# Designs tried in a protein design chat: VHH binders against o26223. Part 243

Target 1, 191 residues: o26223
Amino acid sequence: MKLLWTSQHIKVTVHIDGKVSKMDVLEAIKTRRSIRKYQDREVPEELIDKILDAAMCGPSAVDERPWHFIVVRNREMLEKIPEVHPYGAMVKDAPVAIIVCCDSSLEKIPGFWVQDCSIASQNILLAAHSLGLGAVWTGVYPLEDRVEGIRRLFSIPEHVIPFSVIPLGYPAENPGTRDLFDPDRIHLEKW

## First folded at step 16 (VHH)

Design P58 (framework vhh_7nfr_2)
Fold by ESMFold2-Fast, scan of step 16:
Structure P58 (fold): chain B 191 residues (1-191), chain A 122 residues (1-122)
Amino acid sequence: as target 1 above (191 residues)
Amino acid sequence: QVQLQESGGGLVQPGGSLRLSCAASGFTFSRYDMSWVRQAPGEGREWVSRITYKGGSTYYADSVKGRFTIARDNVKNTLYLLMDSLKSDDTAVYYCARDADELYGPDSFDYWGQGTQVTVSS
């Protein structure tokens, strides 16, 4: 999936036939950016399935795996998300959104579901990026107005907590990458 | 089209006060958290203050806490920064910014105004 062009040991990843060459894991982590502008193109169900498979592969406290996912493609429903989420304006322009939820009945250890759903959310962002899609994590939990707004909009039961809303699609923007490495935040042996 | 237009900057003596305004248009102002960000000559951007979309919560950088007050008027679509006890270190261009994502994002602002110059000098 990579064509190797080499001069003085330089390796280059090439885009082939309109498809994105596979990124290695470090490249995916370093180059993922929040994408809020999407092409007017449908995302194939096969890609959503791959993304959700990746989401469920995250580590989970005591293997509780409390996550549930709502896949929203209905335009009328996507257009209502900004009414209950002030940073969800881009969702109405996305072809699809994933709502990450916690089923509290699956919780085995109090409070760790937040980390579990954070891991699932980040895996969605990384998987989407690796597949040539763009996505953004819009926060829901622990903001009570957003939690209850999303719950009412999608008929989510009381024992289930909406955690994040992640719109995704083919990107219509390229914000570039960030260099965030800060050695002053690394302490050897002691603080 | 989203537009943010700052005003109220100027020259002021140390210890003085200024009131900055930001007129917002082209979007539903009452649905967005808003921030003030400043940039001194030769330095990077420094976040100064944020106010939630309903005005229920305000946040301040440690450098301005107790001296600055952020406020908004959702009827007038206007953001304010009330600056008291100004110091020479407050000299900067002050930008009104619309928060893109208050919780997550490498740069949490999707629109910026053109800025208004604040100079604190004798």
Scores: ipSAE 0.017, ipTM 0.308, lowest interface PAE 5.1, mean pLDDT 85
Fold by OpenDDE, second read of step 17:
Structure P58 (fold): chain B 191 residues (1-191), chain A 122 residues (1-122)
Amino acid sequence: as target 1 above (191 residues)
Amino acid sequence: QVQLQESGGGLVQPGGSLRLSCAASGFTFSRYDMSWVRQAPGEGREWVSRITYKGGSTYYADSVKGRFTIARDNVKNTLYLLMDSLKSDDTAVYYCARDADELYGPDSFDYWGQGTQVTVSS
């Protein structure tokens, strides 16, 4: 059964048989949406590996690469995440989540780790989307309640900062696409 | 049904102080981050402050930083905004808003109160 997701401009054919159509980078960027509903379907390890590979391909300040990733498949742990993350309700419904973390001991220039982990997180989202998965970025840092909650739950050492929780799965919703282009935000040569 | 009701607004002189309250009902208050948003006459809505669901973190717009304090009582299901050193440009309707935690778009907040008027005038 081919679920044809017809948005007005981009037909994303998601093959139920796991065959993902090749998506170019601009298409991935423009059509990506936060997905918070997932099918009752496991995500193959191969796809997670590809996503993590993509997560590590982004630039980082002076090549510090401060990121670490916790891959969570355990149902009990997934179900506990919403207890410490008020906007993480969908995590309990996902077959897998990736927690992006920063090892502060790897930071070379103070403060840039946020950019580094953001890039990694965005690459996870784009890679997931390009592979026919849905994902959502649930922010952890810089909210102290969430940071400490996730830290305790996963026994993350003090020098490691949880940054984001990203549940992933085959999408069970289609929020459509948005045009976010705003020419008023573009300045030529001068402000 | 989710309900937010602001109170505590009024007329105050420059340099004065006010305390706003927001009574929340119809949802588990302690599970949501909360914000204050204001709208001045003829202006758009401006985010003022945010507090996390347990109150562990607070955030402020630059325009109010050092003057305003956001707080919450999860037992009373109440959000507060302490406003000190009020200025004329603080004049606005102040809204209590439940945060939806969206990273993009206009959906940062999913529920709003009716607002309370704050007027700073000599």
Scores: ipSAE 0.023, ipTM 0.413, lowest interface PAE 4.3, mean pLDDT 88

Design P59 (framework vhh_7nfr_2)
Fold by OpenDDE, second read of step 17:
Structure P59 (fold): chain B 191 residues (1-191), chain A 122 residues (1-122)
Amino acid sequence: as target 1 above (191 residues)
Amino acid sequence: QVQLQESGGGLVQPGGSLRLSCAASGFTFSRYDMSWVRQAPGEGREWVSRITYKGGSTYYADSVKGRFTIARDNVKNTLYLLMDSLKSDDTAVYYCARDSYEWLGPDAFDIWGQGTQVTVSS
C-alpha cells in the first residue's frame, strides 16, 4: 500500500511507553540525539516511507532535488559498511540504514548539492526521532576514501555521490537531552 | 553452502501440538531474521511467523496468532516453531526461510529449506 501521502500535517503518533504523544517540530529538534545502539526490533516499512517522504520535503537550490536514497536492510551489506566507513561501526547493529546520495546530473547550480543532501539527511534524523526511532548521521562526503568505499560497495554510478549513511532503529540507549543554546554565538547587527 | 533443513513434521489430531525445527548452516545464523512459511495443497505460500535475528521480536500471521510460537537458538543455529491447538487448516508443508530484505515487504526470503509436512486430521 503506497501511502498516498496527502500533503496534510504528518500526524506522527508516537507510541512512547504506551502513550500517544505528538511531538512538535521544536521538540523534535531540541530532543533529538544521535543514537548508536538499537533494539532487536524491525523498523516497519511504513516508518521508512514516512522518513523518506520527509527527506524529500526539504528545500534545494533552485528546486534541483538532487537526492537519491538507498535503503539497506540486508545484514551482509550492513556489516560491510563499517569496513569502508571507520566511524560507521553502529551500522552493523541497525536493522536498516539509509544512504543519501546526490545525482550530479540533477545539479542546476554546482556545489549546492551538499546543502541539499544535508537538509535531506537532517530531515531523516528529525523524522526518525519523531517516530520513536534513533538514528545517527555518519558522514561520507567529503572524505574520498569513504565516498569511494560506499560507491564500490553499493555499485553507485560515477555521477552519483554518496553523501551520508544513516543507520536507524528503535533506540537501545538514552543519551539524555542537551542544552546547546549559546548566547555568545549570537551577534546583533554586527559581529 | 547455505542450507536450511526442516524437521518435526507429522500427522496429528486436531487440537494436537507439534514442534518444528530448522537447522541452519553455511551462514551466520544469528545475523538474519528468520521466518516460517507454509504452503497448503493447491494454495500459494503463506507467511506464518518471523523472528528477529537476536530473537527480541516475534511476529505472527493472524491465522496462527496465539497458537504458534516462533523461537530460535543462535548457539545451535536452529529455528523452532511450536504449534499448539492445531487445526485441519494448518495442514501444509512448512518451510524455514531466511529473510532477504531485497524488498521492503514482509515476504522477502532468499534461502529456503526443503520443507516438512504437517498434517492435521482426525
Scores: ipSAE 0.017, ipTM 0.339, lowest interface PAE 7.5, mean pLDDT 89
Fold by ESMFold2-Fast, scan of step 16:
Structure P59 (fold): chain B 191 residues (1-191), chain A 122 residues (1-122)
Amino acid sequence: as target 1 above (191 residues)
Amino acid sequence: QVQLQESGGGLVQPGGSLRLSCAASGFTFSRYDMSWVRQAPGEGREWVSRITYKGGSTYYADSVKGRFTIARDNVKNTLYLLMDSLKSDDTAVYYCARDSYEWLGPDAFDIWGQGTQVTVSS
């Protein structure tokens, strides 16, 4: 089956002015912030498709690419996520969320799917930011209560592990500047 | 020091059941995903099943799905494989294996047990 992403659902509209300034990669990395407040405004399907394309472009252990994605736009389902995820309260206010999952049947090397899904999650955050959207990574794995809650809520099969829930939308906040560079964490030639 | 010791193999008739156990020692068992891998005479190794470190998720090869159940007891440092509806094709040496978490190739296991023989025959 090839129906996780389909061009049949891509909607192109001239009414989205598309005034997203191009960011270089370094600027995108340095200015990305967790966004937890969203405008009451739909995210176009075309932007979600671009974000998921970027998510699948990450490096993967032995090229296993075990990631699958659930795109949630249904308001009733979004409103139920905080019931099974204590720190997912912001998802109620988001127009859309992406659930990053691992299909264990695609694993070639056990255990490395965590790194694979982390890379996919970070690519979602960076792509969203570069497209003028805000997003936040809310952790699911390795917290078994959250894993089973999300599995039950979205009818996820036993061989598939929900890894993260990432709400997205147009940002309704602008967090301040961060200065995180710490030269004491850099060691030359030896520890 | 680091050891995995399998037990519970034996001769069983088609349609029968066996329970394999694997006793782990010398490492913190509860921090590792664990797998069962089998090898039939003259064949390569075939991965059978995996269980995550807390037992929250389990995975099975298509050849055994619905017939085998992997389980663990982190208090007793023991891994289990419950084998139902056994077939002649299930005849193999069964190894428990610790997931390596080492990204050097497709072989993902760093510690293996000695193996336990399962023979399905009438």
Scores: ipSAE 0.000, ipTM 0.083, lowest interface PAE 18.7, mean pLDDT 82

Design P6 (framework vhh_7nfr_2)
Fold by ESMFold2-Fast, scan of step 16:
Structure P6 (fold): chain B 191 residues (1-191), chain A 118 residues (1-118)
Amino acid sequence: as target 1 above (191 residues)
Amino acid sequence: QVQLQESGGGLVQPGGSLRLSCAASGFTFSRYDMSWVRQAPGEGREWVSRITYSGRSTNYADSVKGRFTIARDNVKNTLYLLMDSLKSDDTAVYYCAKDAHEGLFDYWGQGTQVTVSS
């Protein structure tokens, strides 16, 4: 899908847990959760554009920026994703999904595109959360059957590798906060 | 070492019920989302259900919604799948799976066979 994006910088309040709230970066990182239940509401195109802008702002190896994105809103296409992605059942219930892809022709350093596309995927999740949406990263690469299944479904060229499928929408669940800080994983000066 | 051990499978008639259990060890069970995945004879893997680390949110495949209930006990490090109104189509090996990342699992159990037949 082709997106025409125009940068607009407006301070907005995020709607989370039924309340309108403001999130700083640390709050967004700490409170983001995977969301797999969505309201039957369309996501405005402007919000998708903001999310994709954030995705493209990630660092990449030698600034190769190999990512491409497919925005899927077609119900018939969304319903076919579970056929080629065994864990993608929730995708058909989302109003929209973003497929993160790597154009291997843009690769400057072989293999680092995986890190680049991981950064882009995480930025999509954080941006969605900051805008009051929920999303989940469903894995595609490096599972060959999923890669080829998604490639066939969306007519993706052989030089392009589908990396992740991220359904998103207005959340219909709230899984709550995680306490994940583990000081035993931090080593000072030496292992 | 991470280990997942399923139990509770067996032969049951259509309309019957089974409760599957998965004993987890070697990781902090309470910090990970957990899933049940099944594989029917001649078929690929089918995701069945997921429960978040806290147990507050659950998701189900359309094929099992309203019939199956996923649950967990973080004190006992055990995952459960309560299966009601079983159908012949539910015949499969059921695997307990630890979430490594969204849609990816880093550890699987050995599986437990569920057969729904008259």
Scores: ipSAE 0.000, ipTM 0.301, lowest interface PAE 12.6, mean pLDDT 85
Fold by OpenDDE, second read of step 17:
Structure P6 (fold): chain B 191 residues (1-191), chain A 118 residues (1-118)
Amino acid sequence: as target 1 above (191 residues)
Amino acid sequence: QVQLQESGGGLVQPGGSLRLSCAASGFTFSRYDMSWVRQAPGEGREWVSRITYSGRSTNYADSVKGRFTIARDNVKNTLYLLMDSLKSDDTAVYYCAKDAHEGLFDYWGQGTQVTVSS
C-alpha cells in the first residue's frame, strides 16, 4: 500500500493487490470527528448509497425501522437550510446533506423512534468517515422551530418528523483525534 | 462481476500521442469516480488522473498535468485517457481503476502497456 498526495491534497492509496483498505469499526468510531468544512468536490452517488445502506442497518425497536432519508444536493435548498436551522450554517457549504426523518406511522412502540433515528444518524456519520468523507450531526428534533422549519422547507408530511440534518463532503479540515475515554464513567456491577 | 478492460496502449515516439480506453461492466459506471493509475518497471503504482462520476470534475498528477486528459462516456460505460506530448518517463502499464472512496480503489483492469521510446 502506498499513500499518494495530489496537488489538491487528495490522498490516494494504491493497493498492489487491488484490495480496498477498510477502516475497521473501532478505528472509525475512535477517529470520527465532526467536519464542518468541505472541499469544493462532489460526493459520488455510490458513496451516498453506501452511507444510506449503513444508515438502514442499525437496530430499531421491534424492528420498526421508522426512518426516512431526504438526500439534498440542490444548492438553493442547501442554502435555505441555515435559514431555519441556525446551527446548520455549514450545510450551505456542503455538496450534499441527508435529512433523517421518522415516519410516525411506522412506530410500533411510541417514543423509541428517537433512538432509532439516532442510531441511523450515527451510522451515517461513521459510514461517511470510513469512506473518507466528513460529516456533522445537526440536531433538528426536538426543537419545534427547527422541526417546523425543515418540515415546511421540504414539504414534509405532518406524520413525518425531521430528526437531523447531516451535511457531508470531502473534508477541508482536520480537527485531529481526541481521547474521550473516561474511566470515571464506568461503573462495575452497580453505581 | 465488475470488469475493467484497458486498451489503446502501444509503442510511441517521444512527443507522440495515445488514447487509452477502459471498458467497464458489472456495475453502474455513471455512479462511480474513476481513475487511471500507472506502474513503471521497478516502481510502485502511481496515480495519474481522476474523473468524478458525473464527469464534471477532473484531477491530474503534476507529472501529467497539461499533457493528459481524462474523460468518460457514461452511456458507453467507457473511461478514456488522452495522452499528448508523451515522454519516456510515461512508459508504464496503465490501469483503469474504480474509485471506492477518496484515495482507494476496489477494482482494477489488467492494464495496457504504454512504451515511449526513440
Scores: ipSAE 0.005, ipTM 0.236, lowest interface PAE 12.5, mean pLDDT 88

Design P60 (framework vhh_7nfr_2)
Fold by ESMFold2-Fast, scan of step 16:
Structure P60 (fold): chain B 191 residues (1-191), chain A 122 residues (1-122)
Amino acid sequence: as target 1 above (191 residues)
Amino acid sequence: QVQLQESGGGLVQPGGSLRLSCAASGFTFSRYDMSWVRQAPGEGREWVSRITYKGGSTYYADSVKGRFTIARDNVKNTLYLLMDSLKSDDTAVYYCARDAFESYIPDSFDYWGQGTQVTVSS
């Protein structure tokens, strides 16, 4: 993969492409759906780079930015994920998956890395959607058997915690949107 | 308001067949993936099968592949499980379950039926 060598080109491409995108932020948030069916079509490295740039732009506790990402395109490796992450069968059919990890050596304040990695995961989903891709967050942490399974499968060191596995691809389904606004959950001035 | 009501369970001999039904109400059935989950006496819950919201894809646990078929009727708001070549190990309470919308935990359910008993014995 050339992902690690193209980070500088991501920012230039994102700036240029941002002017042609017609999906505003609120539209992206409201219309994003979990996508579990993908076309048999490769996702360009440039799009993965844009997604990971967006993931790293999230806020983090005390600017610890503890996230690391593993990009998996190898078909044999993708096919092994359901063995250690039960019911993640959709990952086998995805052209690529991103594993979001926390490097605990970067942690500056105890426990907030979970929030940091959640923010990075959601940014991946939103960025993918804005670029015409589909993705789904499959939870790993805090399910210990899944954490250890993913760690072993991808040779992740003990001080690094796999947080989520996010398969991505061009969508082969359109589940539509749903109105989830509930005003009964909004309290004015006090509880 | 959301209700899932199973039926079709009973006593059957090994090698026999049963057809389970689940009547759904109180939500737009055609917008949800649906699953069957079973629980044998003294055991934890085991996911059995899933069908996507329009019926375009079906998934099965290895223990039931080739023997069970999941189906749905979105006009009648009904989920089915057709069970062939039943084994004593299939003895369990079978639950109709609604897949949790936008869950980031795979194989999670937000509503369950009351269950229907399936007993496979001679």
Scores: ipSAE 0.523, ipTM 0.756, lowest interface PAE 1.4, mean pLDDT 87

Design P61 (framework vhh_7nfr_2)
Fold by OpenDDE, second read of step 17:
Structure P61 (fold): chain B 191 residues (1-191), chain A 119 residues (1-119)
Amino acid sequence: as target 1 above (191 residues)
Amino acid sequence: QVQLQESGGGLVQPGGSLRLSCAASGFTFSRYDMSWVRQAPGEGREWVSRITYKGGSTYYADSVKGRFTIARDNVKNTLYLLMDSLKSDDTAVYYCARDHYEYSGLDYWGQGTQVTVSS
């Protein structure tokens, strides 16, 4: 049995066995949406591995690669995340979440770790989407209450900064495609 | 309780125009972005248009750019979709949705209003 997600001119086929049709990078970027509803279905470890591989393929400042990833499958822990992350309610419904962190000891140039972890987070989203999964970026940094909440919950060392929580699962919603292209934001040669 | 109620749908000929309205209640309308979404028979939901909470920015799907205009009246708690140059492919149920873009996404929906474009 196949689950077919359709939007205008774009079809994404997800197989019950977790196989998904291939999509190119532009398709992945353009059709990706935040998904906050998930099926009651486990995500295979192989897919998580692919996603994490993608997460580590992004560029970083002077190749500092400061990122660490916590993969959370424990139901109790997933259910606790919303307690410290008010906008992470959907995490309790996901079969898995990835917490992207920065090891500050790996930082070579101050401040660029935010970009590095952002790239990693975005790659997680794109990879997930390309693999037929839904995900959403829930921001942790720079909100101190969220950072500290996640830190305590997962016993994260002080030199490691939680950056984002990304729940993942097979989508149980289809928000459709969103076109946010704005030519007014494009300036030629000068502002 | 958050409530969204669409109206203004109907049967129209190709090239015709319609104006959809969405009456919002149960939340501070002026604090939320709003979107229109449509679903054609046998198709998935398609995002159509978004307007920011103050109406300062509007966004459209490529399929409706230049033909549709999203607007809002924050005093009347009403969202609008002006649809011009309608095509058969515009036939769908149109939904009004509260749009928490950065957080919960499209978290509340109306019941929808049917738009049929046919000769």
Scores: ipSAE 0.000, ipTM 0.235, lowest interface PAE 13.8, mean pLDDT 89
Fold by ESMFold2-Fast, scan of step 16:
Structure P61 (fold): chain B 191 residues (1-191), chain A 119 residues (1-119)
Amino acid sequence: as target 1 above (191 residues)
Amino acid sequence: QVQLQESGGGLVQPGGSLRLSCAASGFTFSRYDMSWVRQAPGEGREWVSRITYKGGSTYYADSVKGRFTIARDNVKNTLYLLMDSLKSDDTAVYYCARDHYEYSGLDYWGQGTQVTVSS
């Protein structure tokens, strides 16, 4: 059988001030990598604001938009995250982390908040990448020990569920590209 | 079917060295970040180390930095943990785990291999 895939790419260019020209959407999706090593350099508030604007623009089931965000810049608080998240060691070395939360009081359709917060998390990763930053999604929900640990650490009320912790900063690594296209996962018209 | 099989554990004296191996099958090993996680009896799980899919970046828990080295061979589909200057506190079952692409989290675990450091 014949399955043809063609893609058009716009190569990103880096300016002398470290800025990148805007990637097209497909290139941003294909070149984004999880980044776990960060420069000792602060992320401007303006960039965090742009990332959070992008996070809130995701589709949401019946437009419930249940997400809330905690922006953590305090180094003592960042250093405590690995104590409640066993795979979050890189968070303590990041200049900032965003905790994506669901406010269950805003939920209109049961269970879809997971999809809503996943979309918000992915938009954070893509927006960070498009702005020359690196980030990684560290999972919290549905792991009860992590949910409770993060809730307690950041005084999150019981009706709010911490979903993900996303450290971000200027990248101090370049892991390269991934070839993830797998035509065996594509079924035409039926399974 | 995803399979991860650890080997190389055993009894070793303090200050000794061991090399753990993890044979991976049932998935495209070269597309996944991989981790080592350990659990001592009666304790919670402790993440030890992670290596990115091509080996471009490595990460270590503070308890093992400078003593342990994570490595991989994508041709042989094998993950390694080189453990030097072993301490009694390193006594645990060591698990090989496949990381999700976008999380520092696990989706599949091996059976584990016991490391005992005692004299």
Scores: ipSAE 0.000, ipTM 0.308, lowest interface PAE 10.8, mean pLDDT 84

Design P62 (framework vhh_7nfr_2)
Fold by OpenDDE, second read of step 17:
Structure P62 (fold): chain B 191 residues (1-191), chain A 119 residues (1-119)
Amino acid sequence: as target 1 above (191 residues)
Amino acid sequence: QVQLQESGGGLVQPGGSLRLSCAASGFTFSRYDMSWVRQAPGEGREWVSRITYKGGSTYYADSVKGRFTIARDNVKNTLYLLMDSLKSDDTAVYYCATDSFELGYFDYWGQGTQVTVSS
């Protein structure tokens, strides 16, 4: 195994046989970027399953686990998403998208579902990245026009709230790495 | 069927130059990031360089930075590697590969072309 650094300081671990090792959780978190350009390549179902598994492993308020996931591979549907989600233009270029939703009937404490679905969405991003995919979180909730647009497009029941649309695919861009550490945002013991 | 065929390797003296080519077929070349990877005798595979699907961004290993230049022609479905100021340590079989840039996953490989740098 050999550790390599790209010109943009992206850590790449390569096995002696040319395979890439899986990154650890801290590496995944630190090196993850929003990816909006994708290769002309399908994403294996196995990877989607792993990503969805990860999505369901996050904590939720009183373990309410209100999340549902719509996996979209249909080209026509992917192309329609940007029509109701103006900032989802990249979705039409992705081989697959995951729509994270909340079933309000599963909510135990009002309002925490946003946190729950956020955690699920972030886990999708991290899992995707760790598996060699690029993804981006496109917000649906709380914008009513996007919520209703996605709801109608996918015939989502009224008690279910679309939260995010996450296109993913093999990345066709490298936005580079960022150092987002800011010591000024850290307060010890008190503000 | 995806096919990648490397060419342009050979024997060169230290300080010399070579130009490698990789002919791609069986897939939409213009939609894939491409990389060069090399393997020296008794060593593991080493990533050398990467270029994005449109050619807008290029990346290099530290070991070849400033000496090698990656390019592509999406009309000709060809990937290139211009190697200048070659060193003995550059001796390896060079492969072109389709990849996922962020993690350096390589999906398809050619048969490779031998580059030997020796006095």
Scores: ipSAE 0.012, ipTM 0.293, lowest interface PAE 8.2, mean pLDDT 87
Fold by ESMFold2-Fast, scan of step 16:
Structure P62 (fold): chain B 191 residues (1-191), chain A 119 residues (1-119)
Amino acid sequence: as target 1 above (191 residues)
Amino acid sequence: QVQLQESGGGLVQPGGSLRLSCAASGFTFSRYDMSWVRQAPGEGREWVSRITYKGGSTYYADSVKGRFTIARDNVKNTLYLLMDSLKSDDTAVYYCATDSFELGYFDYWGQGTQVTVSS
C-alpha cells in the first residue's frame, strides 16, 4: 500500500515473471494496446516505481514538469471510480490505478500542462507494456463532471487538476496489434 | 463532413429485443474503435459497449453483459447493438460514438435513438 523511496535512494528491482523486457522502443510503441481485463494478481511496488520514473522523464514546456501522481490500490476506492467516471468501469477490476494530476502552481506557460500530462500518461502506458503489464488511459480532463468527481473522491486540492486515470495490471486479454499507418495523412513539403 | 446516424430505437416490452444501427460517413470507419453510450432520463451518460476497429475484441458494461451484443460491418460502415432481455433500466437515449481507444473520450456523436422499455 506504501511507496517508500527518495530520489537519491531509489532501488529499482525488475520483476517481470523472472525475465527482463527485451522490447525495443519501436516494438513497444507499435505493440502497446489498451488492456481493460486484468488478472487477479497484485503488481509489485518496484514496477509501479519504474513506471512513475518513466512518467517523469517526458519533455515538458519550459521544463515545468507540473505532474503529480496518485497511486490507488485500495479496492473500495477503485470500486468507486466508475461512479464518477462513466467510461471507467474496468478500473474496479484492476489491482492498481494511477491518477495523473497537474499542480497548476508549477505551471510556467498557461495551457501547456495538458501536453505535459498527456506525455506523462503515454509514458505510463509504454512503461507498463514494456514491463509485461497492461494499462488503459481513461480521460478525465477536460470534462468538468469527471474532474470534480475525481477531485472529491481523492481529496484533490483545487489548485491540482486530475487529468487521467490509468488502471493497470497483468493482462487477461490479448487484443493483438494495431495496423494504423495511413499514408494519406503524410504530406511532403506542403499540404 | 463526419456523421453518425443512429436508428432502431422504439418502445418495447420488458424481456423484448431491439437492434440498433449506426450509419457512419465522412471518415474511415474501419480505422476507429466504436462505442455505444446511453443517457437515461435524469441520469448522467453511461458507457454501454465498445468494439475494436476490426471487430477482434468487444467490451461490455456489467449492467448489459450477457444481454447485449455489439457488432460492426466495415464494408457497410455500420455499427450495431443487439439488445436482448430488455429491462426497464435500459430505457435511455442511445448514442453511437467513435472512441479514443486510449482516452475513453468520444467524438463524432450522432443525434441518438430513444429506447423505451415499458409495459
Scores: ipSAE 0.000, ipTM 0.232, lowest interface PAE 11.7, mean pLDDT 83

